# Ledger of designs, part 28: VHH binders against Tyrosine-protein phosphatase non-receptor type 20 (PTPN20)

Target 1, 254 residues: Tyrosine-protein phosphatase non-receptor type 20 (PTPN20), of Homo sapiens (Human) (q4jdl3r159to412)
Amino acid sequence: IMQEFMALELKNLPGEFNSGNQPSNREKNRYRDILPYDSTRVPLGKSKDYINASYIRIVNCGEEYFYIATQGPLLSTIDDFWQMVLENNSNVIAMITREIEGGIIKCYHYWPISLKKPLELKHFRVFLENYQILQYFIIRMFQVVEKSTGTSHSVKQLQFTKWPDHGTPASADSFIKYIRYARKSHLTGPMVVHCSAGIGRTGVFLCVDVVFCAIVKNCSFNIMDIVAQMREQRSGMVQTKEQYHFCYDIVLEV
Key: E = the ipSAE of ESMFold2; O = the ipSAE of OpenDDE; V2 = 0.75 times the mean of E and O plus 0.25 times the DockQ between their complexes.

## First folded at step 19 (VHH; framework vhh_lunsekimig_d3)

Design Y4 (from X6 with L109F; at its last look DockQ between E and O 0.91; V2 from the best seeds 0.81)
Fold by ESMFold2, look of step 19:
Structure Y4 (fold): chain B 254 residues (1-254), chain A 122 residues (1-122)
Amino acid sequence: as target 1 above (254 residues)
Amino acid sequence: EVQLVESGGGVVQPGGSLRLSCAASGFTVLEYELYWYRQAAGIERELIASITDSGSTNYADSVKGRFTISRDNSENTMYLQMNSLRAEDTGLYYCVKGYRSYYDERWHFDHWGQGTLVTVSS
């Protein structure tokens, strides 16, 4: 397993980060050194404006799984984040972080705080319609209304709250239930998946989701191949050898 | 595009007070670790105060208890309140913006302002 991870780390992947490195876009990145490839970045609007987000398409057994892997939104990129979700018709957001972990900000609170007061954005209004707090994750139902047209879009956000500050979950069971719930919730567009940087926990989520789908369909899967595919489309997906090993640990439990 | 403009420097007597301002443009003050540096003539720049994106503060021993760093989201501005000023506080004060690095898990210096001069006249 460790030899596989080392081989993935050594692979020379062609790709450029010109858009994310432009001076005008640098402050849109939560981390200066985590950038989307130019070829797979998610454009905003007709002018192809910048957001730190990557399209990820994973093929396994002739099936294609489509995601957006992105950083946790900054205060200054909340509008861009919701624009991305709506323009791609995504109905599921999987958030694999708490807003603050160990006193360190991982992601800004990009949704409305109360059921009565919507989040007012430049082009959109986001309503929190209901929520459910479970032991391991929080389910939030949003209605997003485009101000100019009155068109509305339903979005379910699933926030996993039990990833430890260091390493990986001691028990995979809660994370398995979370991923399966996210997949069952999916109706339209790519799943939007983020943690803080959009590569570590996000990479684990994508890998395990594909594996679960393969198991359900009695298809073969190769974790190294799945991670290799995602790394071609967003640099550094599945950040650590511990996270890589965790992907294997999950398959042994199910 | 990023710009930091310091103001509020001037001449004060020992024991006096002064508040420095750092007006920011091209980024959101609350998203970044910010710093105040001081440089007297012929001396290396000294980090005197910092504030993290979560609001935690740190101070050099030479100013602890006398200086307070703060920020205001509505004005996109950082401040340094300087009390009980001493002759040794004389210098050019710089506002500094950091950036986050994921792989080394640290903040690094990114942009520096032009500086505002503080003179404590004995």
Scores: ipSAE 0.685, ipTM 0.855, lowest interface PAE 0.9, mean pLDDT 91
Fold by OpenDDE, look of step 19:
Structure Y4 (fold): chain B 254 residues (1-254), chain A 122 residues (1-122)
Amino acid sequence: as target 1 above (254 residues)
Amino acid sequence: EVQLVESGGGVVQPGGSLRLSCAASGFTVLEYELYWYRQAAGIERELIASITDSGSTNYADSVKGRFTISRDNSENTMYLQMNSLRAEDTGLYYCVKGYRSYYDERWHFDHWGQGTLVTVSS
């Protein structure tokens, strides 16, 4: 497993980061050293505006799995985030971070704080219709209204709340349930998956989701191959050795 | 484009107060760690105050209890309230923007303002 992980490091940086490094886009990145590849970045609108997000396509057993991996939104990029979600017709957001970890903002809340008051953005209005706080994750149901058209979109957000700042979840079972629920909830578009940087925890989610799908379909899978595919499309996916190992561990629990 | 413009410097008597402003543009102050530096004549630059994106503040011992760093989101401006000013507080004060690195988990200095001069003299 460790040898595999080391070998995967060679799969990083297969592309260019020109868009993310543009002066006008620099401040749209939560971390200066986490950028999307130009070839896989998610363009916004007709002008192909910038967001730190990447399309991730994983092929396993003849089936393609389609995701958007992205950083936790900044305050200034919340509107862009929802634009991305709606433009891609994504109905599920998997959030694998808390808003604040270790005294640092990891993600700005891009949703309403209450059921009574919508989040007002420049181009969107986000309503919280319902939420459920479970032991390991939170389910939020949103109605997102595009102001320009008046069109409303239903979006489900699933926030895993028990991934520590360092390491892996204490309960593999809880994360399994979380991933399965997300998959079950998925209806349209690529699943939008984010943590803080959109590479570590996000990568684990994608990998395990594909594996679970494979298992359900009685298909073979290779974790190294899956992660390799991801890293070709977004640098640093499944960031740490521990995270990589966790991918194997969690599969053994199924 | 990121810009930091300091203002509020001037001449003040010992024991007096002064409020510095750092007007930010091109980025949102809430999203970044921001710093105040100062440089006295013939002395190395000194970090005197910082505010994190989460709002946590830190102060050098030399200014602790006298200076307060804050920010106004609506104005996208950072402030340094300086009370009980001393002659040794004289210097050029700089506003500094940080950026976050994921891999080293640290903030780094990104942009510097032009500075504003504070002179404490009787």
Scores: ipSAE 0.872, ipTM 0.929, lowest interface PAE 0.5, mean pLDDT 95
ESMFold2 (binder alone), look of step 19: mean pLDDT 81; pTM 0.793

Design Y5 (from X6 with N58Y; at its last look DockQ between E and O 0.91; V2 from the best seeds 0.79)
Fold by OpenDDE, look of step 19:
Structure Y5 (fold): chain B 254 residues (1-254), chain A 122 residues (1-122)
Amino acid sequence: as target 1 above (254 residues)
Amino acid sequence: EVQLVESGGGVVQPGGSLRLSCAASGFTVLEYELYWYRQAAGIERELIASITDSGSTYYADSVKGRFTISRDNSENTMYLQMNSLRAEDTGLYYCVKGYRSYYDERWHLDHWGQGTLVTVSS
């Protein structure tokens, strides 16, 4: 397993990060050193505006799995985030981080904090219709209104709350349930998956989701191959050895 | 484009007070760690105060208890309230913006303002 991980690190593909490094886009990145490839970045609107997000397509056993991997929104990029979600017709957001971890802001809350008051953005109005706090993750149902058209979209957010800042979840079973629920909830568009940087925990989610789908379909899978595909489309996916090992461990629990 | 413009410097008597401002543009001050540096004549530039994106503050021992760093999100401006000024506080004060690195989990200095001069003299 560790040899595989090391081999993956050596196969870092050259990618271009021109869009993310443009002066006008630099401040839209949570981390200076985590950027999307130009070839796989998610363009916003007709003008192809910038957001730190990447399309991720994984092929396994003849099936293609389609995701958007993205960073946790900044305060200034919340509107862009929702634009991305709606433009791609995504009905599920998987959030694998807390807003604050270890005293550090990892993600700005891009949703309303109450059922009574919507989040007012420049181009969108986000209503929290209902929520459920479970032991390991939170389910939030949103109604998102485009102000320009008045059209409304239903979006489900699933926030895993028990992934520590450093390491892996203490309960593999809890994360399994989380991933399965997300997949079950998925109806349209690419699933939007994010943590803080959109590469570590996000990568693990994508990998395990594909594996679970393969198992359900009685298809073979290769974790190294899956992660390799991801890293070709977003640098640093499944960031640490521990995370990579966790992918194998969690599969053994199924 | 990121810009930092300091203001509020001037001449003040010992024991007096000044409030420095750093007007930021091209980014949201709330999202970044910001710093105040100062440089006295013939002395190396020193960090005197900082504020993180989460609101945590740092002060050098030389200014602790006398200076207060703050920010106003509505104005997108960082401030340095300087009380009980001393002659040794004389210098050019710089506003600095940081950026966050994921891999080293640290803030790094990114942009510097032009500075504002503070002179404490009787």
Scores: ipSAE 0.877, ipTM 0.930, lowest interface PAE 0.5, mean pLDDT 95
Fold by ESMFold2, look of step 19:
Structure Y5 (fold): chain B 254 residues (1-254), chain A 122 residues (1-122)
Amino acid sequence: as target 1 above (254 residues)
Amino acid sequence: EVQLVESGGGVVQPGGSLRLSCAASGFTVLEYELYWYRQAAGIERELIASITDSGSTYYADSVKGRFTISRDNSENTMYLQMNSLRAEDTGLYYCVKGYRSYYDERWHLDHWGQGTLVTVSS
């Protein structure tokens, strides 16, 4: 397993980060060293404006799984995040972080907190229609309305709240249930998946989701190949050897 | 483009007070670790105070209990309240913006203001 991870780490991937490194876009990145490739970045609107987000397409056994991997939104990028979700017709957001971990902000609160008061953004209004708090994750149902057109879209957000500050979950069971629920919830567009930087926990989620789909279809899978595909489309997906090992640990649980 | 403009420096007597302001543009102060540095004659710039994006604060031992760092998102401004000023507090005070690196898990210094002069004398 370790030799596979080392081989993935040593692979040179030809890619450019010019959009994310532009002075005007630099403060749209949560981390200076986590950027989307120019070739796979998610554009916003007609001007192809910048957000730290990458399209990820994973192919396994003739099936294609389509995702957007993105950072946890900054306060200044909340409008851009919802624009991305709406423009791509995504109905599922998988959030694999708490807002604050170890006294450090990992992701800004980008959604309305009550059923009564919508979140008012520059171009959008986001309504919380329903929510359910489970032991390991929170389910939130949103209606997102673009003010200028009246266009609306239903979005389910699934926030996994039990990833430890350090390492990976001791037990895979809660994360397995979370991923299966997210896949069951998917209807339209790419599944939007984020943690803080959008590479570590996000990479684990994508890998495991593809593996589960392969198992359900009685189809083969190769974790190294899945991670290699992801890394071609967003640099550093599945950040650590411990996270990589966790992908295998989940297979043993199933 | 990122810009930091300090103001509020001046001449005060020992024991006096000043409030420094740092007006920010091109970024949101609430999203970044911010710092006050000072430079006295013949000395390297020294960290006086900082505030993290989550609001946690740090103060150098030489100013602890006398200086207070704060910020106001509605004004996009950081402040340094300086009380019980001493002669050794004389110097040029800089506002500094951090930036975060994921792989080394640190805030690094990014942009500096031009500084505002504080002189503590009779």
Scores: ipSAE 0.610, ipTM 0.809, lowest interface PAE 1.2, mean pLDDT 91
ESMFold2 (binder alone), look of step 19: mean pLDDT 83; pTM 0.824

Design Y6 (from X6 with D104N; at its last look DockQ between E and O 0.93; V2 from the best seeds 0.80)
Fold by ESMFold2, look of step 19:
Structure Y6 (fold): chain B 254 residues (1-254), chain A 122 residues (1-122)
Amino acid sequence: as target 1 above (254 residues)
Amino acid sequence: EVQLVESGGGVVQPGGSLRLSCAASGFTVLEYELYWYRQAAGIERELIASITDSGSTNYADSVKGRFTISRDNSENTMYLQMNSLRAEDTGLYYCVKGYRSYYNERWHLDHWGQGTLVTVSS
């Protein structure tokens, strides 16, 4: 397994990060060294404005799985994040981080705090319709209204809350149930998946989702190939050898 | 474009107080680790106070209990309240913005203001 990860790390991928490196866009990145490739970045609106987010398509057994991998929103990019979700018609957001871990901000609170008051954004109003707190993740149902048209869109956010500060979960069972629920919830557009940087835990989520779909369909899968596909579309997906190993550990538990 | 503009420096007697301001543009102060550095004549710049993006503060031993770093998102401004000033506090005070590196797992110094001069003199 470790030889596979080393081979992935040694692979040189051609690609440019010009949009994310522009001075006007640098402050839209949570981490200066985590950037989307120009070729796969998710554009915003007619002007194709910048957000730190990448389209990812994974092919396995003739099936195609479509995602947006993105960083945890910054306070200054919350509007951009919701614009991205709506413009891509995504109905599922998978959040694989707590807002603060070990005293460090991993993601800003980009949704309405209570059922009583919507989140007022520049072009949108986001209502929290209901939520459910489970042992390892929180389900939130949002109604997003575009101010100019009154058009309404339903979005389900699934926040996994038990990823440890370091390493990976000791037991895969809770994460499998989380991913299974996310896949079952999917109706439209790419699944939007984020952690803090949008490469580590996010990469594990995408890999395991594809693997689980393959197992359900009695199809073959190759974890190295799946991770290689991801890395061609967003640099550094599945960041550490421990995260890579965890993808295999999940298979053993199934 | 990122800019940091310090103000509030001046001449003050020992035991006096000053409040320095750092007006920020091109970024949101709450999203970054921010710093105050001081440069006395003929020596290297020294870190005197910092505030993390989560609001945690740290101070050099020489200023603990006398200086307070703070920020105000509505004004996009960072402050340094300096009390019980001493002659040794004389120097050029810089506001500094960090940037965050994922692979190094730390903050690095990014942009510096031009500095505001504080002179503590009888």
Scores: ipSAE 0.633, ipTM 0.840, lowest interface PAE 1.2, mean pLDDT 91
Fold by OpenDDE, look of step 19:
Structure Y6 (fold): chain B 254 residues (1-254), chain A 122 residues (1-122)
Amino acid sequence: as target 1 above (254 residues)
Amino acid sequence: EVQLVESGGGVVQPGGSLRLSCAASGFTVLEYELYWYRQAAGIERELIASITDSGSTNYADSVKGRFTISRDNSENTMYLQMNSLRAEDTGLYYCVKGYRSYYNERWHLDHWGQGTLVTVSS
């Protein structure tokens, strides 16, 4: 397993990060050194505006799985985030981070903090319709209104809350349930998956989701191949050896 | 484009107070770690105060208890309230923006303002 992980480091090939490095876009990145490839970045609108997000397409057993991997939104990029979600007709957001971890802001809440007051953005209004706090993750149901058209979209957010700052979840079973619930909830568009940087925990989610789908379909899978595909489309996917190992561990429990 | 413009510098007597401002543009002050540096004549630049994106503040021993760093989100401006000023506080004060690196988990200095001069003299 560790040998595989080391081999995958070679897959972090220097891609082009021109869009993310443009002066006008630099401040839209949470981390200076986590950028999307130009070839796989998610363009916003007709002008192809910038967001730190990548399309991820994984092929396994003849089936393609389609995701958006993205960083946790900044305060200034929340509007862009929702634009991305709606433009891609995504109905599920998987959030694998807390807002604050270890005293550090990892993600700005891009949702209303109460049922009573919507989040007012420049181009969108986000309503929290309901939520459920479970032991390991939170389910939030949103109605997102595009102000320009008045069109409303239903979006489900699933936030896993038990991934520690360092390491992997203590309960593999809890994360399994989380991923399965996300997949079951998925209806349209690419699933939007994010953590803080959109590469580590996000990568694990994508990998395991594909594997679970393969298992359900009685298809073969190769974790190394899956991760390799991801890293070709977004640098650093499944960031650490512990995370990579966790992918194998969690599969063994299924 | 990121810009930092300091203001509020001037001449003040020992024991006096001064409030510096750093007007930020091109980024949101809440999202970044920001710093105040100062440079006295013939002396190396000194970090005197910082504020994290989470609002945590840190001060050099030389200014602790006398200076207060803060930010106003609505104004997108960072401030340095300087009380009980001393002659040794004389110098050029710089506002600095940081950026965060994911891989080393550190903030790095990114942009510097032009500076504002503070002179403490009797």
Scores: ipSAE 0.891, ipTM 0.939, lowest interface PAE 0.5, mean pLDDT 95
ESMFold2 (binder alone), look of step 19: mean pLDDT 82; pTM 0.811

## First folded at step 20 (VHH; framework vhh_lunsekimig_d3)

Design K1 (from X6 with D53E S54R; at its last look DockQ between E and O 0.95; V2 from the best seeds 0.82)
Fold by ESMFold2, look of step 20:
Structure K1 (fold): chain B 254 residues (1-254), chain A 122 residues (1-122)
Amino acid sequence: as target 1 above (254 residues)
Amino acid sequence: EVQLVESGGGVVQPGGSLRLSCAASGFTVLEYELYWYRQAAGIERELIASITERGSTNYADSVKGRFTISRDNSENTMYLQMNSLRAEDTGLYYCVKGYRSYYDERWHLDHWGQGTLVTVSS
């Protein structure tokens, strides 16, 4: 497993980060050194505006799985995040981080605080309709209303709250249930998946989701190939050897 | 485009007070670690105070208890309140913005202002 990870780390991947490195876009990145490739970045609107997010298409057994891998939103990018979700017709957001971990800010709170007061954005209003707190994750149901048309879009956000500050979960069971619930909830558009930087835990989620879908269909899968595909479309997906090993650990659990 | 504009420098008597401002544009001050640096004649630039994105503050021993760093999100501005000023506080004061690096897990210095001169005399 370690040898596979080292081979992935050494692979020569061509790609450019010009859009994320533009002076006008630098402050839209949570981390200066985590950027989407120009070729796979998610454009905003007709002008192709910038957000730190990547389209990811994973092919396995002739099936294609479509995602958006993105950073945890900044205060200054909340409007852009919701625009991205709506323009791509995504109905599921998988959030694999707490807002603060180990005293470090990982993601800004980009959704309405309470059932009573919507989040007011430039072109949208986001309502929290309902939420359910489970042992390992929180389910939030949002209605997003475009102000100009009154058109409404339903989005389910699933926040996994039990990823440890360091390493990976000791038990895969809760994360397995989380991923399966997210897949079951999917109806339209790419699944939007983020952690803090949008590469580590996000990469694990995508890999494991594809593996679960393959197992359900009695199709073969190759974790190294899945991670290689992801890394061609967003740099550094599945950040650490421990995270890579965890992808294999989950296979043993199912 | 990121810009940092210091103001509030000037001439003040020993024991006096002065408040420096750093007006920021092109970024949100709440999202970044910010710093005040000081440069006196013949000396390297010295970190005087910092404030983290969570609001935690740090100070150089030479100014601790006398200087206070703060920020105001509504004005997108950082401040340095300087009390009990001494002749050795004379220098050019810089406002500095950091950026966050994922792989080394650190903040690095990014943009510097032009500086505002503080002179403690008479």
Scores: ipSAE 0.652, ipTM 0.840, lowest interface PAE 1.1, mean pLDDT 91
Fold by OpenDDE, look of step 20:
Structure K1 (fold): chain B 254 residues (1-254), chain A 122 residues (1-122)
Amino acid sequence: as target 1 above (254 residues)
Amino acid sequence: EVQLVESGGGVVQPGGSLRLSCAASGFTVLEYELYWYRQAAGIERELIASITERGSTNYADSVKGRFTISRDNSENTMYLQMNSLRAEDTGLYYCVKGYRSYYDERWHLDHWGQGTLVTVSS
């Protein structure tokens, strides 16, 4: 497993980060050193505006799995985040981080804090219709209204709350349930998956999701191949050796 | 484009007070760690105050208890309230923006303002 992980580091393909490094876009990145490839970045609107997000397409056993991997929104990029979600007709958001971890802001609230008051953004209005706090994750149901058209979209957010700041979840079973619930909830568009930077925990989610789908379909899979595909499309996916090992551990539990 | 413009510097007598402003544009001050540096003549520049994203503040021993760093998010401006000024506080004061690195989990210095001159003299 460790040898595989090391081999993956050597397979880093050359990529360009021109869009993310433009002076006008630099402040839209949560981390200076985590950028999307130009070739896979998610363009916003007709003008192809910038957001730190990447399309991820994984092929396994003849089937393609489609995701958006992205950073946790900044305060200034919340509107862009919802634009991305709606433009891609995504009905599920998998959030694998808390807002604050270890005293550090990892993600800004991009949803309403109450059922009574919507989140007012420049181009969108987000309503919280209901929510459920479970032992390992939170389910939130949103109605997102585009102000310009009045069009409403239903979006489900699933926030995993038991991934520690460092390391991997203590309970593999809890994360398995989380991923299965997300897949079951998915209806349209690419699943939007984010943590803080959109590469570590996000990568683990994508990898395990594909593996679970393969198992259900009685298809073969290769974790190294899956992660390699991801890294070709977003640098640093499944960032640490511990995370990589965790992918194998989870599979063994199924 | 990121810009930091300091103001509020001037000449003041010992024991006096000044309030420096740093008007930020091109980014949201709430999202970044910000710093005040100063440089006296013939002396290396020094960090004197910082404020985190969450509003936590830190001060150099030389200014602790006398200076207060704050931020107004609505105006996108950072401030430095300087009380009980001393001759040794004379220098050019810089506003500095940080950026966050994922891999080393640290803040780094990013952009510097042009500075504002503070002169404490009797």
Scores: ipSAE 0.896, ipTM 0.942, lowest interface PAE 0.5, mean pLDDT 95
ESMFold2 (binder alone), look of step 20: mean pLDDT 83; pTM 0.825

